Miniprotein binders against a2bj90. Designs and how they scored, part 51

Target 1, 235 residues: a2bj90
Amino acid sequence: MSRSARRKTSALNTVLRVVEVFASIQGEGPFTGTYSVFVRLAGCNLRCPFCDTRYAWSLEAGKPLGVEELVEEIARYEPSLVVITGGEPLLQRHPLNSLVEGLESLGLRVQLETNGILPAPARDEQLWRVYHVVSPKDVPVRVPGAKLHPSWVDYARATGRAWFKFLVANEQHVREVAEYVAKLGIPRSRVYIMPLTPEKLDMKELLELHSRIASLAVKWRLNFSPRLHLLVQLP

## First folded at step 6 (miniprotein)

Design li14
Fold by ESMFold2-Fast, scan of step 6:
Structure li14 (fold): chain B 235 residues (1-235), chain A 108 residues (1-108)
Amino acid sequence: as target 1 above (235 residues)
Amino acid sequence: GSLEELFEEFLEITYEMLEHIYKAMEAAKRGDEETAKKHIEEALKLSEKLLEIARKAGSPELEKLARHLHETIKEMKEAFEKGDFERAIELMWEIIETVFEIIDIIYS
């Protein structure tokens, strides 16, 4: 879609650039196992080497959808959780606040997945009231440009509605995460470590990796996030 | 080294500018014209800092995009003053698209 066509669409109502909407099970983080509708927004401010959703990097990968239309589509699934992911959803922050307002008006529970580079929500945003899983990419994976905004720590303390999920491959990564969260003052109860999956692993290798990272979580007194959807072969 | 640090600073200021744009939009949505104008003025100042950093980095392409941001934000200020929220939304999307162009350049 051209810039001119996108502007004309935006003038009519609040719109989001959406890559896909689908039902699945949340496979990661504090809500693992929950029946969810996933809303993948287009556009990302990082180029992570391990990214499995490169098709969503461009804003043009998304189709313009009106907030009201999107709310109606999501509601038809009757989900226990709406997961808004991307790309980086906070790049579409203004229309995203309107989407959250619509979803909350229907009593739907919302979780945002973000890389945490953009600031945490302010008290006067609708986003203040929903759950956030923040996935820092500065430590331990050291993606260029991926500096966690310090306001996320304050938001987590103020609301109890944010968790921090870190990709880890080995014990040295877990040590770096432990040092990082201690320096920032992030409570261990809000920290998840999750297996960094390098290539397509067979099921035995995937289970062994999960077991190893889970054991490290116990040793370091951190929470563990699986990649459940990979284990049960869901999207 | 120093060039990488300038690009990192440029990106951080770009995100700070974008935050003020969103705060202006939310204030305007609530009818808080004074707060909307305050945040647009801060966004204008940040776009001027982007011009300075682009020049120090020796990047004509980032300098062009920083100038375009400054011009678009000025138009957004005029839209708020006229009560033209529909036009403000169009200009916000122009700013978002320009931010994506900045990201593509920095990560190229």
Scores: ipSAE 0.232, ipTM 0.631, lowest interface PAE 4.8, mean pLDDT 85
Fold by OpenDDE base, second read of step 6:
Structure li14 (fold): chain B 235 residues (1-235), chain A 108 residues (1-108)
Amino acid sequence: as target 1 above (235 residues)
Amino acid sequence: GSLEELFEEFLEITYEMLEHIYKAMEAAKRGDEETAKKHIEEALKLSEKLLEIARKAGSPELEKLARHLHETIKEMKEAFEKGDFERAIELMWEIIETVFEIIDIIYS
């Protein structure tokens, strides 16, 4: 193999389809309030009717970016956390492992957002080392084609680096989540409920919804995830 | 099964296939040729099942894409056997793009 072929091989191994890169505050889950760089990957294996990032569903919505270039771009923000999100990041699992390796080499903490349909990381993947927030779409919202892969429960138990974030609109949804996590043997300490925000709520409606769901979280002894970025008007 | 059940099965097998492709590529990067070969052979078998499901579903579009996956995985197997990892990476990306097209068709 020529030196030129090896260089092209290394470059192709390390390309992601990226919709956007931006700095903000993590508004959701266990890392709420953390200054973060968000990397939104293109392509999703679901078509959630309530999705706020529908523009990321197609792979074509993303531009090809080299992992090395992306690591350098992320590092310039001096983030306290790198959040990998998108449609479904694990559809780009192979180059995503390379991205994680690059970010970890700089001492950056990484959190993945996933719908949990695809298998959890294996021990030999770089993704094994990062934090995961799994957002199942089978319960309570019942998105067609959504099913939590059982390996996420095993990963959570083995590593302690996974949390489960469920979208809820009412007490019935919270009940269904409580029953579901009990059945799967997921510890309540790893479960977050988050407001399902329909289309454009005003700030008053958004605060009222947060208040209701937070009260239900206390009642049902579950963790509460805000949509903090919406409350403070960040991206 | 219903057409919906066939599409669900098709997606489940597609994701399993894609996982084997990723594991094959990771094994190849580590120089574990035996593991890489095992995973690419499993991906090839899964792509044959996709062809069968697409035929049962009566979707010419899914059948075309499943056929493309199958042929691309064959080429990827040959690339590994020749030690042409550059070509194997190109073919992996072609597989990923084809998987996204499948998802778009099933959810259209």
Scores: ipSAE 0.304, ipTM 0.696, lowest interface PAE 1.8, mean pLDDT 91

Design li15
Fold by ESMFold2-Fast, scan of step 6:
Structure li15 (fold): chain B 235 residues (1-235), chain A 108 residues (1-108)
Amino acid sequence: as target 1 above (235 residues)
Amino acid sequence: GSLEELFEEFLEITYEMLEHIYKAMEAAKRGDEETAKKHIEEALKLSEKLLEIARKAGSPELEKLARHLHETIKEMKEAFEKGDFERAIELMWEIIETVFEIIDIINS
C-alpha cells in the first residue's frame, strides 16, 4: 500500500481534509458578532454561481489533519464559538462527529454551516447537540442539484438548534422565501434573510443593500442576517 | 418525471447511500459488526436503485458510475464479512471519490 493510500484510509476515521483554520468574527446568522475560529473543510456537493470559496470545492484543496491535532489548534485561539464550514462539512460526517465530540469535551460552542442537502443529525450523533445554520440553495436563487432534506425541519422543531438562512436580492426573493418556509412549516422565528452580495459592490452600495434587505425583513416579519465581516473588512 | 427530476432523485439517493456508508464505518469502529453489515446492506440496495435511475435517465456516464458504486459497495460488504477493515476503508475512499464524480456530472 502506498503512503497516499494509507493517508486516505486513516482520514475516514480520525482525519479531516481541512482548507484553512483562522480566527475572525462570525459575521452572519444568529451568532453575529461572536469571536470565532473558522474551520473550512474541503469538498462541496454544489457549484453555486455566487460562491466566494470555489477553491474549497475539491477534496484535494484540503490538507489531511488529525482530529486531536485540529482540536488542539482550535483551543489555542480560546474562541467563544467554533464555526465549521466548507464546502459542505457533512460530506466528511464521520470524522466531523469525532471533531465535535473533542470540541464539546473542552466546553466549546460549535456551529455548523451547511447547505442542508444531506440529512440532519440523528439523536445518536454528536452533531445532534450542536448548532446548525442551514443555507438552502433551492430557493430563491435556484442552484442546480440543490434540495433541502426534509429532516432539517423536524430537527429544528425537535431541538431548537437549527436556523434557515436565505440569500435574497429583492422583495420578490423574500416573497418566495416566505412561501417556501410556510409550505415546509418552518417557523418565521427560525428564518434569516441575508443580502446576496455581488463581488463588485463598494462600501456605500454594500451598506445600502444591507439597509434594503433589513427593511424587507421588518416588513415580512423575518430575522435579518448581515454580512458583518464584509462591512468591517474581515475574512 | 423529467430528466431534471431524475437527476435530483439520483443525487438524493446517492446522499442517502453515503450516509449508510458512514454509519457502517462508525459501527465497525466500535466493533458492532451486526449494525455495520445492516448499513452496508442498505447502501447496496440504494446503489441498485441508482443503477435503475441512471438507466431510466439514459445517461451512460451516470450508469457507469452507478455500476462502480454497486461493485465497490458489494466488495466493501465482503471486506466487512472477512474482517478486512483496512480494505473496507480503501473502498470507502473509492465510494467518496465516485460520489464527487457524480456531483460533477449532474452539476455540469
Scores: ipSAE 0.077, ipTM 0.506, lowest interface PAE 5.4, mean pLDDT 83
Fold by OpenDDE base, second read of step 6:
Structure li15 (fold): chain B 235 residues (1-235), chain A 108 residues (1-108)
Amino acid sequence: as target 1 above (235 residues)
Amino acid sequence: GSLEELFEEFLEITYEMLEHIYKAMEAAKRGDEETAKKHIEEALKLSEKLLEIARKAGSPELEKLARHLHETIKEMKEAFEKGDFERAIELMWEIIETVFEIIDIINS
């Protein structure tokens, strides 16, 4: 391979399409309450009818940013956690590994949000080292084209750095989640149930829904993920 | 072997054991008691090997967890023999949780 081909491949591998970068509190999953910088990547392999970030579905919705520039931008916020989210971050896997390397070199903790359709990180990827919150969309919500890739269960077993966050609206959904994780051999300690929030809930309805789903989490001995950012009116 | 080799062997056997636990539960759900019994007996033998490896590694923490696995698998065997499938499911979850604790310790 010519020096020019290596430089072009390196340049393509160092640019991310980013929708937004912002500081907030992690509102969901095992890191709830953590002061975080959110990096929302563009592009998604799903079209969830309940998606609150539909503007991120197209790769064209993101601006091209260099990994180095993005690392510097993130570092200015002095975050306790960097949350990489978007549509589906793993669509940009190669430059994402470079981003993770840069962030880890600064001692920053990184958490990825993924729908789990794409394969889990391999041992030789920088992504292997970070925390992952996998949000399957096949159970119970049955989004077309959603299927959890089996390698995420293997990754969870190998590393202890994966959690599974399921969207639920009622007790039947919680039962389906419990059966699903039992079949896959995912321990309950790594499972979160989170309220599936319809559009147009007022704060009273949102709180009531959280209360119901939290009570179901206790009943079924599963972890509860709030949507804390919605409750405290943060981005 | 090196301590690292013992930990690798420990993990491999842990995964093999866990696979037998899953197959036992799947067989039990199908009403195949003979297959379920066979898999739980293999899981039990593997848990004994885990205890031996943990002792060789000199890890009191792994030895404690391996002992807990072994005891839990024995209880699961008894639950199957009694036809108490609800208890067997609870014990399976305890085994899975213990396996993840083992993994967290080895990867720390």
Scores: ipSAE 0.019, ipTM 0.245, lowest interface PAE 7.5, mean pLDDT 89

Design li16
Fold by ESMFold2-Fast, scan of step 6:
Structure li16 (fold): chain B 235 residues (1-235), chain A 110 residues (1-110)
Amino acid sequence: as target 1 above (235 residues)
Amino acid sequence: GSLEELFEEFLEITYEMLEHIYKAMEAAKRGDEETAKKHIEEALKLSEKLLEIARKAGSPELEKLARHLHETIKEMKEAFEKGDFERAIELMWEIIETVFEIIDIILSGE
């Protein structure tokens, strides 16, 4: 029975609920400007008021796709980077590890975007080996239920494969971020501040907001993440 | 505690339970029945806490889902004890899907 169970377990762990797969330029974080394929997984464990991808909140927003089929689809784009995002990708942790294994076997670079509520990868997970951009929602934006799991700080220190990206609207937010990362022992070199963009900004307002937040990054000696795709009008 | 605090506690316990289910699944995949059973037992205890919180919150919908989790985890434990790993894996997936439904209900509100 054990062999049949193992085969069945493998099959159950090889399906992901996927909202969309598309090629674009990574507009955010440490790999800004990189030709990337985005894989948006369905389901989220937060309901952020400022969320741009509310259509991905429900698991029903995603269609079931086999890991092997998804790996083949991604490979067709010949990307420099595979960005796995969502929702919250770690809600589909088991099949996600299988996806990462398949992508790494092809020599593809993988970056996961996560809110950091669920634990960081363990050493025996395929996810341990890839890049992670953790976007905490407890500080400064104070989303209910959004508490960063402490294992992410340990993971960042152990691997050097995690960065922390914070949405900020003003200098008070940057101050709160600086205090938060100091308290947790997160190195400034691993911290990005990114503009919190309201839905109805015109291009001039969007550029002015980027300029203000970038200036604050210089002042506070933190890294700056643009939202480059918004500035160049890509998905 | 406030209703908001109860929902926050419910989500935290739900995430902890999901972690134990994933660890049970990994242990089962490796043929480590003892470790799988240990994590199932922890998940069962957490499902009992979810029932208590749902009752305190006065949410019939969450109480129904917490009860379903408890019953499904209990059935999963029985399947492992009988060596019916095919059934245990099916029940693990049912638990994961129920957890996702709980998350959607609490975080979406209406």
Scores: ipSAE 0.026, ipTM 0.432, lowest interface PAE 6.3, mean pLDDT 82

Design li17
Fold by OpenDDE base, second read of step 6:
Structure li17 (fold): chain B 235 residues (1-235), chain A 108 residues (1-108)
Amino acid sequence: as target 1 above (235 residues)
Amino acid sequence: GSLEELFEEFLEITYEMLEHIYKAMEAAKRGDEETAKKHIEEALKLSEKLLEIARKAGSPELEKLARHLHETIKEMKEAFEKGDFERAIELMWEIIETVFEILDIIES
């Protein structure tokens, strides 16, 4: 490989397709309540029927942004956490590693949201160092083309920096999650159940659903993730 | 184009192809077989372009993966035509895995 080819592959590693950047409160998972900057990357390898960010499914829905420019934009918000989300952030794995390097150089904490279909970070990736919330879509919601990559279980065991967040609507879903994580050997302490919310719930229905799922979390000895942003009407 | 331009084009087409694969599966879930078939046919055409780009790039590894991708999409088309949705899902996974191997090669 010529010296020229190595330099231009570096350019592809410096641009992300970004849908939006915004500040809010992390409403979900282990970092619930954290003042966060959200970076929503474009492109997804799933088409979940319950997806609230369908506008991010195409890579073309994102604008190309340089990693350096994006780091500067994020830093202006003075976030307590940077949340990388989107469709599926790991579709942009290489420039994402560069982004993580830039953010970590500023002392910013980074959390990735992923559907867990793609392989977990390798030890030589910058992504190895960040927090991951993996949201499997095979159980219990059975999205076609969803399968948790086995490497996420290994990554979780090796690093302690991964959690698994499952969408549930009822006790049967919680049972399926409990069986699934037991089969995979995922520690219950790393498992979150979160309400599967239809688009048309009013606030009363949303609160009732949260209450039911939270009670099931206690019963089944699992962690509960709210959708706090929906409850407090933040983005 | 430069080798880098070919890789960029390869990536763009790969993502477009994947989008068609996902839309096909979504349509199939809805029982819209006609839409599913259309998207699989577009994915198949795009996979042929990937093979051509890989050949132009002179990467035997990419050519091998692009070939595997193309053949897997053909099998997925056949699975859909037979109404074997379980096999189609398995093949979709193989497509996704192959795409990731491609991405790993291009990005390494």
Scores: ipSAE 0.022, ipTM 0.374, lowest interface PAE 5.9, mean pLDDT 89
Fold by ESMFold2-Fast, scan of step 6:
Structure li17 (fold): chain B 235 residues (1-235), chain A 108 residues (1-108)
Amino acid sequence: as target 1 above (235 residues)
Amino acid sequence: GSLEELFEEFLEITYEMLEHIYKAMEAAKRGDEETAKKHIEEALKLSEKLLEIARKAGSPELEKLARHLHETIKEMKEAFEKGDFERAIELMWEIIETVFEILDIIES
């Protein structure tokens, strides 16, 4: 390999812009209750009105960290699950593939949280091998410009490693989600509805909202995701 | 269509353009420079479409950002042609930052 080719390869996959790394319990989705380390990447390609992590929207919110250093930091937590979130992690797709390769080499289970606007992984990407929780913003509370890339449905079918998680406040939202996933051919077994939590609910209100949305999940034959970390007051 | 429809179309094309940029970076990572350049060329064409839509929407601020995207993608193409992948990555982050500014305007 020439010196130029080596330089090109090194530059493309060695640095991520990272907002924070911390240990907690996965509070959402199919891995709820799992001891996890969270890696929040900087930058987001949406401006959701109900976003809980607005501090991560800017790339400048992230510090540059080498993939090798980040793998070592994550490994020190000895997690059962590595949750890569953001912003939108797929904005840093190329170094993210390198991070996933490093984490898999240590036998760590990886979950990516994504808004699904950017394409699903291709078979030759390291990201093809990990779990994805896709949070479409097309419905029920529509975010301008948000459109789920159709490759995510194909990826879910091909791998069984993607689930679709929707924020819902009421039964009309659940109906819209049910119609949306039926139209796209997403199996109900891959669909989670999760409470859309307004800022500053007290614990009684938060529990009542969870109960209401869980009941709707049963009625509509969809999976339910809590926001467990909010109920147990963890980050 | 309405201004709202033009803004939705602008965002959809912006995301399609960004997809081509990521495919170009992935091709470059595996040493496939020809595929990388083809995707950058497609991104450049899409940035021209963004300029057209911004003009039609009558937003001087969107037009300015669309022009900046077009120029940045041109620089990125030149960087790939010269084998300057460090510069290409730097320009990719500038493209993403410009997309954030576009989002802020459309939401406002």
Scores: ipSAE 0.032, ipTM 0.433, lowest interface PAE 6.7, mean pLDDT 82

Design li18
Fold by ESMFold2-Fast, scan of step 6:
Structure li18 (fold): chain B 235 residues (1-235), chain A 108 residues (1-108)
Amino acid sequence: as target 1 above (235 residues)
Amino acid sequence: GSLEELFEEFLEITYEMLEHIYKAMEAAKRGDEETAKKHIEEALKLSEKLLEIARKAGSPELEKLARHLHETIKEMKEAFEKGDFERAIELMWEIIETVFEIFDIIES
């Protein structure tokens, strides 16, 4: 298929470019431990040095899937949670709202994972009504071009449907996160710190890192997110 | 500013441009032609600023992509004026693909 033909099919408001769809356990954030279907959308607006899903960076990594077809595929898994991730799923905002509408019509709970560079949902968007885990790349490990859109803080305050998740390696990172969220007026109850995991950790090292970051979460009165899927060896 | 500062500014303006593109698309979808035109015009101004920054950075590659963005946004404005929403969607995907090429260059 030509690039122009692929562009036509993926440009329709009912078509998304999808890298993968799979069932697993949500390993991170406020819904840790939930039986979930993951929908990974293609394309990302950042090039994070620590990214473990570099295969999703290119828009060409995704195949065009119709919203109706995708909803039917997700429904077959009978999930407790649908996790829409990427790349950056808000790059496909237009057809994403249609997907959310379809999933919501089936009574499915939806969580979006986003880097927060693009604006938070408006009240008239279907995305306004679902859960969002925002992973700012401003701090503590700054990614070039990353800046949290201020509308995410307003959205979190207005709806109670957004949380902020930060990758941390040490106490200095936690301090920087605490200062950042205090400055922006993000409630500590909406903040998660999560271990920044290097590529080659054995199980003992992974457990020790989780223990260290969890202890810092207690000390700094922040929520802790594990990377449970890594601990139990799920995708 | 340094070359690194110019690249950072280029990325920030690219994100702001994308925000205006998305707002224009949503406005056009609901038939709000005035709001769609306002956001497309702002996106055009931002794409002109991207051309200037690419020129200052001495990057022919970025200048070419910034020029392509400007041309594509112009076509998108024409599509909105004609009520050709399907064409506007095609052009939005062209903009997104061009932005991915920008990311690859700046992060290389």
Scores: ipSAE 0.044, ipTM 0.445, lowest interface PAE 6.2, mean pLDDT 82
Fold by OpenDDE base, second read of step 6:
Structure li18 (fold): chain B 235 residues (1-235), chain A 108 residues (1-108)
Amino acid sequence: as target 1 above (235 residues)
Amino acid sequence: GSLEELFEEFLEITYEMLEHIYKAMEAAKRGDEETAKKHIEEALKLSEKLLEIARKAGSPELEKLARHLHETIKEMKEAFEKGDFERAIELMWEIIETVFEIFDIIES
């Protein structure tokens, strides 16, 4: 079988269900402030009551896009980072590995946003090479069906390419996070706390909430994630 | 035993120690001071064994980290006795960070 035939069979049917592709600033986690292209994948295994992207919950909400076409679209933005998000991107794990391979071949950095319910990447996956921000939904927000898969702790230890971002509203939530990550053996340097923002906050209330949670991050010696895009009115 | 056998034993004892620390913290939160005390005392004994193994392995770096673990667990015992759960959580984090440094040394 010729080298050409193996290249053509790897190109067949790597289709992603994509809700939207857009350029913005990464507003959250360790890459805050980075000029990024966001790829929002369709489908989620959760139904978080505080989700701001509920339109992405169904796989049918996404258009089928070929991986090659998507790589070309992303590359046109000349991003400093490609952020793969959605509902839950790892529901589309197989074509997602092909996307990552394509993006890395262009020298693009990739960061995945995941709820951590599905297993972490294995060493033989292209996803092993990218950055991951895991956002558990079991602590402190207790979303039904949320449970962090233990392999994410192992992945974080093995690669140093995972961070854990927790939604918090008060000091009790920060305490619960601190206890939870300590029990899991996650180092503080890999933990971010982020404001849990209700939909109806005005800018003053949003800033006040950020200030309170940031102060708690300092008190508890945890990293703080803003919701920068909300503060600067970007997508 | 071989150096490899000492490192395997060190890792096994480290995991056992951590499990006792976690159980101590969980018991303390429930107000079960007796169970908390029992588990933290067992964690202390295990940390002493880690220090002995590190000495036998001839690793000054591992011995330093094992010593730090032992002292941190002592402080955690004192925090439980004082009812200072915030300090106990801080110390538990320090233990975990130290254990990660130990794993990095052993896996290198």
Scores: ipSAE 0.078, ipTM 0.544, lowest interface PAE 3.9, mean pLDDT 90

Design li19
Fold by ESMFold2-Fast, scan of step 6:
Formats: C-alpha cells, sequence, structure tokens
Structure li19 (fold): chain B 235 residues (1-235), chain A 108 residues (1-108)
C-alpha cells in the first residue's frame, strides 16, 4: 500500500520533467491515425525558427513526475500507442529508459520523436526495442547546430525500428532529401516526406498542399506523411 | 575561426560531452565501473576544451558555464568512485541545466 515510500526510493532514478500528457490521434508518420497518448517532455537542444512548441524549450517548463506515476496515468487512457515527444526527449535519456521499461511491461507500443542529434539507442538500452521517428534538422530546412548522429542510420538498418521524417514545401526540397538519404544509405522505405504548412492556409489550400506533396512522394518513391491533426483540428 | 564558427564548435563539443555523460551513467547502472570512469574522464577532457573555446570567443559568460561544467563533472567522477549513484544522477541534471543555459547564450 505504501506508494509514497516506494516512490521516494525510485524518484531519484526515475523522475522526468513533463510539460503535458494528453490523448489524441497520431497525425504524422508511420502510425498515422492511431489512438495515442502524447507525453511531451521538457527541454530541447535546438532553437528551431519554425518551432511551435517553444514553451517546452526549458526544463523549467516541465513538472517533475515519477516514472511509475506517469506509467499509471498513461495506462488509464488505454492507448494503442504512446508517443513520447518534446523538446528533445533524449536529453532525459536515463529516466526515459525507465519509462519505456514500464510501458513495455504493460504491452504498450511506444514511439519516440527525436531530432537525432544525440546517439541512437545501444542494444542494452530499453529504448533499443521501441519505435523512433527521427526528424533531422540539417536538411532541407537547415537549423544551426543540427547534425544527424550517424548511429541512427546504423540503428535503422539493424532494427527496422527507425524512420526519417522531413518537412518539404516543394520539389527542390524533395530532391535535397532524396540526395541526403542516398548519401547516408537510408532506405527509401524508411523515409517520409510531410507538408511544411504555413500558419495562414485555409482548408482548401491545406488539402491542395497535401495533394502536391503526396504526388511528389509517388514521383520520388518515398513515403508520404499527412499532418492529419491539422486537417481534423485536433491537438 | 569566426565567432560563429567558435560557437558552432562549442555546441558540437557540448553534445559530445553530454553523450559521454549518458554512456557513463548507463555503464554505472549495470555495475561497469571501468567503462563509467573512462566516459566520465572523456567528458572532463571535453569540458576543458569548452573552457578554451569560451576564452577564444571572448565570452566571460560561456567561460563561467564551461568552468561550472568542469567542476560538476569532477564531482560526478568522485560520486562514481564512491558508488554514490544517487548523487551522480543529481549532478547529471545539473549538467543538463547548464547545457540549456549555454544554448540560450549562443542562440541570443
Amino acid sequence: as target 1 above (235 residues)
Amino acid sequence: GSLEELFEEFLEITYEMLEHIYKAMEAAKRGDEETAKKHIEEALKLSEKLLEIARKAGSPELEKLARHLHETIKEMKEAFEKGDFERAIELMWEIIETVFEIMDIIES
């Protein structure tokens, strides 16, 4: 019965700084359309000009939550997928491995969203066994300080559990992505292109942009990711 | 190089240092004390390079943060040597907080 005493002993090993936890539909990437719980971790190692979650940049934006408490909160939603995002979740790597262990023990599917600057998981990490959607920031929209860690390509080839997702506005961006992934040896089957959506698009313009980028995905033999949540007005 | 090139180099070394911190923590967690010590020593050397780059950049603020990283990593090495894993976790969070302060300065 002593949850407080149990939490006291694990808190130092298993505390995460969490901005928000909410249920929605995964709108992007290989699991588009999946009923998901989103866990946004605080802190980021980039200052992207196009970032709409600047409130999550600081660790102070996150409240300390014990891993066991967070696992119980997530489980109450009965999700088909747990999406761990942020900021940059790998900045909280040590307690994140403990969170993943707890979620896996319940049979929950876990997806991490990362900028890929920090190394991919090692075989002895819990993170080795879950899914990763890597959003490189060095192409086609370059962000200062952003460079994909080469271990992500090795991890993707070894496990089949990583995909690479790129925001694109036009065919020149798609060409740059295609050249980038070819040079790094990333299989096309692991690559998603997604519309770069400006703030002021109406629904007709948003659908037209999705159609154009999807057509480019077919032409370049890459996978297409919508931004489904924008189309259906979910968080 | 230019000031911007020095700031880019500073960030690259900061990320490499952080990688060694995480590898040290994982090694310590599984009881591999020698691997943990190796990685903490590499992190310590990288923090010395950060101090040198901050001085070349003429940034007293970055120099102060680089010095703080060096001292925190030294304390983390002592924590590993004493088997004080709880203290090592506290120091890891202090390192991460300092990295965010570094980013805020460079991005300004």
Scores: ipSAE 0.032, ipTM 0.448, lowest interface PAE 7.1, mean pLDDT 82

